# Ledger of designs, part 12: VHH binders against ORC1-type DNA replication protein 2 (cdc6-2)

Target 1, 379 residues: ORC1-type DNA replication protein 2 (cdc6-2), of Methanothermobacter thermautotrophicus (o27636)
Amino acid sequence: MKGDKRRDIRDILLHDETLFRNMNAFDPDYVPENYRYRESQMEALAVCIRPALRNGRPVNAVILGSCATGKTTAIKKIFEMVESTSEGVVCCYINCQLHTTRFGIFSQIYSKIFGHQPPETGVPFSRIYQTIMQHLASEKRALVVALDDINHLFYSKNANKVLYDILRAHEVFEGVRTGVFAVLSDIEFRYALDKNVDSIFIPQEIVFPPYTREEVFNILRDRVRVGFYPGVISDELLERITDHTMDTGDLRYGIDLLRVCGNLAEADASPVIGEEHLERALKSTGPVNLIHTVRTLNENEREFLRILADAGEDMTAGALYELFRESTGSSYSSFNRIIEKLEFLRLIDTRLTGKGVRGNSRILIPRFSREDLRRCPGF

## First folded at step 19 (VHH; from j7 with S56H)

Design bb4
Fold by OpenDDE, fold request of step 20:
Structure bb4 (fold): chain B 379 residues (1-379), chain A 121 residues (1-121)
Amino acid sequence: as target 1 above (379 residues)
Amino acid sequence: EVQLVESGGGLVKPGGSLRLSCAASGFTFNDYAMAWFRQAPGKEREFVSAINWLKHTKYADSVKGRFTISRDNAKNSLYLQMNSLRAEDTAVYYCAADEGLYYDFGEYDYWGQGTLVTVSS
């Protein structure tokens, strides 16, 4: 019965030696210095932006590809390049999973331009919008907006308005030059725009195909080179991680797996990542889809899920709101927005029941157990 | 509570004129784009005209040169001056409000109940 020498937490914390050269390399938002295997797509994106650099209007684009095909990274890289090249172009990346309202979208644009958020209260949307567009016009700056996971704007029924407001701004503000990159991760998602929006959007299609195994391996290898010290992980182990990554079809899974393995190895005071760490990591990693989805959630959204999961049973919306309000101080409006979002993300189910004193009550149903959710980083 | 109340509809002869009004309440009128839509019997609702918070205007091609949209922010009122009316202008006219730029499609946040305009000899 060799005593489970649970290393004293202190020992774990005080270990000065880290396997990580750069932990940020394993962050899903990390933008590599060397971005490979998307040259054609990067060129296509550049071509769309090129007119803006020449005092023209950017070309709109629809960027298509499954999750983790490098769309986000490509967009961020090209935006960085553009902004480094010219001050005459403002590039704004927006994750529509996080920002689903028109106000939210334009708040991000505002923040990008002015370096601070618009006032939360008291300022109407029209003023924010006007401030943005007037600034662009006066400063003769073009705006390129990437709407990542734009399907969320369709779900919130804001897609037409957002696109219209961006793309037709020039009709009201003379000299304004705007373009939109609409990013879709769901290849099966069919979007329908209003005809008046569609007529102005006229996008170029840029497709990001899935990574090959070789590409995945090389990408992960590059992350290892940046993120770990030399000799920390073998190529053989990396091959295995690549295989697991391919099974999920999500590159982010592989990157996260590397991180987790590294953490486990450090916890064990091992100078290298071994097979045992990989095995443990595989057991600890929840469903990839759930992990990714949960990572996109804000604190209130996570708190919502936590409360619901802790209950271990279906809850009425009213009951959950009371707990949620107590915990977060959030409004009922905010709460309802969270319900809609989480339902859309298939993290919860909702059911209307005629059983209630004042009519139909909404029942909230957790799809995932507390245990499953705890396996998600950040939860 | 947000309210948009249209008025001024009625029967008019072809070539005649009519002025529609929309009284707005329950929101900051000055910060909203306003629009007129119309719906003829058996037809879909269609865009007529819009005026935004900068008083920039937009018109459907079918009404350009004949209709004039205007607003009085002090009175929280939207107007549509309709001249040279035609039989095809017969419809229920709706007032709409939105915070955005204005739209020539029917995704406005607020709508009135409408007022009937009948153009007939």
Scores: ipSAE 0.846, ipTM 0.964, lowest interface PAE 0.5, mean pLDDT 89
Fold by OpenDDE, look of step 19:
Structure bb4 (fold): chain B 379 residues (1-379), chain A 121 residues (1-121)
Amino acid sequence: as target 1 above (379 residues)
Amino acid sequence: EVQLVESGGGLVKPGGSLRLSCAASGFTFNDYAMAWFRQAPGKEREFVSAINWLKHTKYADSVKGRFTISRDNAKNSLYLQMNSLRAEDTAVYYCAADEGLYYDFGEYDYWGQGTLVTVSS
């Protein structure tokens, strides 16, 4: 009866041996030194910025591709290269999942330029905007703004305004040179722009196609090379991880899976990642996209999801609102906004039930299992 | 509460002049871009003119040279001087406010109730 020697938690915590050469290599925000399989896209991005380096206006771009196709990484890498090459160009990456208001977006730009946040209270948007544009004009610096996941700005009804404010700045501020990289996962939003904005936003289209299996394997292999010590994971196991990654269609899933496997192996004091670790990891890892999306939600939005997950059954919007109101004190208007956002984010589905006494009641249905939702950090 | 109240509308003959006013309250007027839009019967609302907090102005091509937008920050008031009026200028004119640069599309944060301008012989 080989006694299940439950390793003392202390032993696990104090174990000095690590399988990780560089744990950051498995961070979703990690930018690899060698960014492979996106050379043409990187070149296209560079071409768009090139005029800005020569005292011209940067070319606008629409960056299209599904989730986890390397869009964000490519943009960040190009921005880093540009900033290292010239002080005459300011590159600002903005995640529109996190920043959905005009004030929020321009606050990020402000912070990038000045190294500190604008005052939180009492400063109007116009002042922040003016300060940014005047600075750019006076210092003769071009501005390139990447709006990642810009579809979120359409939900907040700020997309047209933000684009207009950036792209038309030169009409008011002489010498201002601005460009926008709009990143979209869904092409449908490209057509949601107002005609007047569309007339000024004439972007180069840059498409990020899905990674092939071979590409996914090689990308993961590169992460393994950087992130783990040699011999920690076999190619056979990596192939399996690749297969699972392909099933999800999300490269981030594979990267996270590697990390989790590594952690599990270390916890077991194993010098290698084995099949047992992969099996355990697969059981523990929720959809990475879900986790990332949930992280971008505010407290009320997360609370709603929690309520939805805890309901155990499909509920009407009215019933859920009562629970939500009780929990947050929020208005019906706020509630509806949250529903719309979550539906847009494909976290929930809405179905009309023909049977409501006062009209068609909406049933709100999570697209993910309740268990998966509960696994999200901050939930 | 934010309020925009238009006035000055009425009946005028072709070639005549009219001055519209918009009184703003409930927000810091000086920090906002202001605009005029109009909507004719059976037509979509269209941009007429805008003036931002730097007093930069924009005009629709259809009214350029005939209309003049201005603001008085001390009075929290927006104005539209309309000269050489035409039958096609007949519409309900709306005052709008937004924190942004100014827009020639109808996504302003605040709107008035409108004032009717009729140009008829």
Scores: ipSAE 0.816, ipTM 0.948, lowest interface PAE 0.6, mean pLDDT 89
Fold by ESMFold2, look of step 19:
Structure bb4 (fold): chain B 379 residues (1-379), chain A 121 residues (1-121)
Amino acid sequence: as target 1 above (379 residues)
Amino acid sequence: EVQLVESGGGLVKPGGSLRLSCAASGFTFNDYAMAWFRQAPGKEREFVSAINWLKHTKYADSVKGRFTISRDNAKNSLYLQMNSLRAEDTAVYYCAADEGLYYDFGEYDYWGQGTLVTVSS
């Protein structure tokens, strides 16, 4: 009979958690208790930290794997296990996309140790640094720092100082024991350290290969079991979500689809997630990391990405500049600054090719799918 | 404004001695690691010696045993005593400052203009 297309906000609020047993299972920061398919990587991480629990120095590691291969979860899980076992090891996870400077990195370490941030002004870096290292020495605590997306420290030209200050602290502060887990999501990234830094950073390599389709399905099903009541979503719909997740290569996309489907089903007062909810979720969902990154962009930078997304992956910088100039009126120097920023943010890559293409123009390569960008807010 | 002003350079005979000074202003000297770098004509700038805020020191192998770095926090001054000088020590010597540990690579935040040291008969 009559349809009511608008629902009372109170009705929506009063359907509290009828489908969700634990909404937090779908949060980006969730660390599952049943963390599987990474047993050998977890063992390798544990072996790197184990000397620190026995009055030795942690072993440095380079942790390689594309996005959503479980690297961050593994690191956070091993850090939780170590901290529950001993107060003698400080484990500090730092996202280098958010903390790109020497002062920022060491402010995070400071906050981990002391429970509050240092003053942002009026206190020189050297005093923050000395406070950290004097504490580690006097309390006989080792430090393990995970530098996630460490490529950002190379782009900001902070990597040499940060690594040196962490790994050479023992030269000044007797008995201080430090180690670094350097995390790279771009396995094609090649870094170069100063010779005097490279000689002290001798890491074990720990590789997180892509999950298989079966592994992705089981990981998503584990999240369903924790986050939804039984029977909320069928295995058939979960297979479809798995396929979409495999197409993006980002496990977080699949987890977010589950969350959005659940919210849509609750808004419809449905006891289950159906095909309609998935179809609606597919039109509204973008990857969480891409969404956060694009929020930092101004209007011209967003237009740059729109033009690139419309053109595909074989667009040259010269061709893009002509379209960009027509759309925005921007100068070539502004255009190049945008390229540098977007490359820095890992939204695009460039390749300089002269042979086989027109002249020496750069080819602009998106690090995101066109579908994912078009689903971000404001695109 | 931060300023580092080197002095004490000049002409000296092989086997001789020279003392370089660096007067610092515009920052709290005690909070900074200080270093000497040098650059000979046609060569890359190279590390000579560093001393941090707790007076720990580091030397390049080529100068170890011949050069002594020191600092006078009361006078906001950095020194380099250079003994047994050789022709190979001829270079422009630069004073550098940074809040970090004491780097033996050239990523210091502040630099002086340099003072020329010539070791020649």
Scores: ipSAE 0.755, ipTM 0.933, lowest interface PAE 0.8, mean pLDDT 85

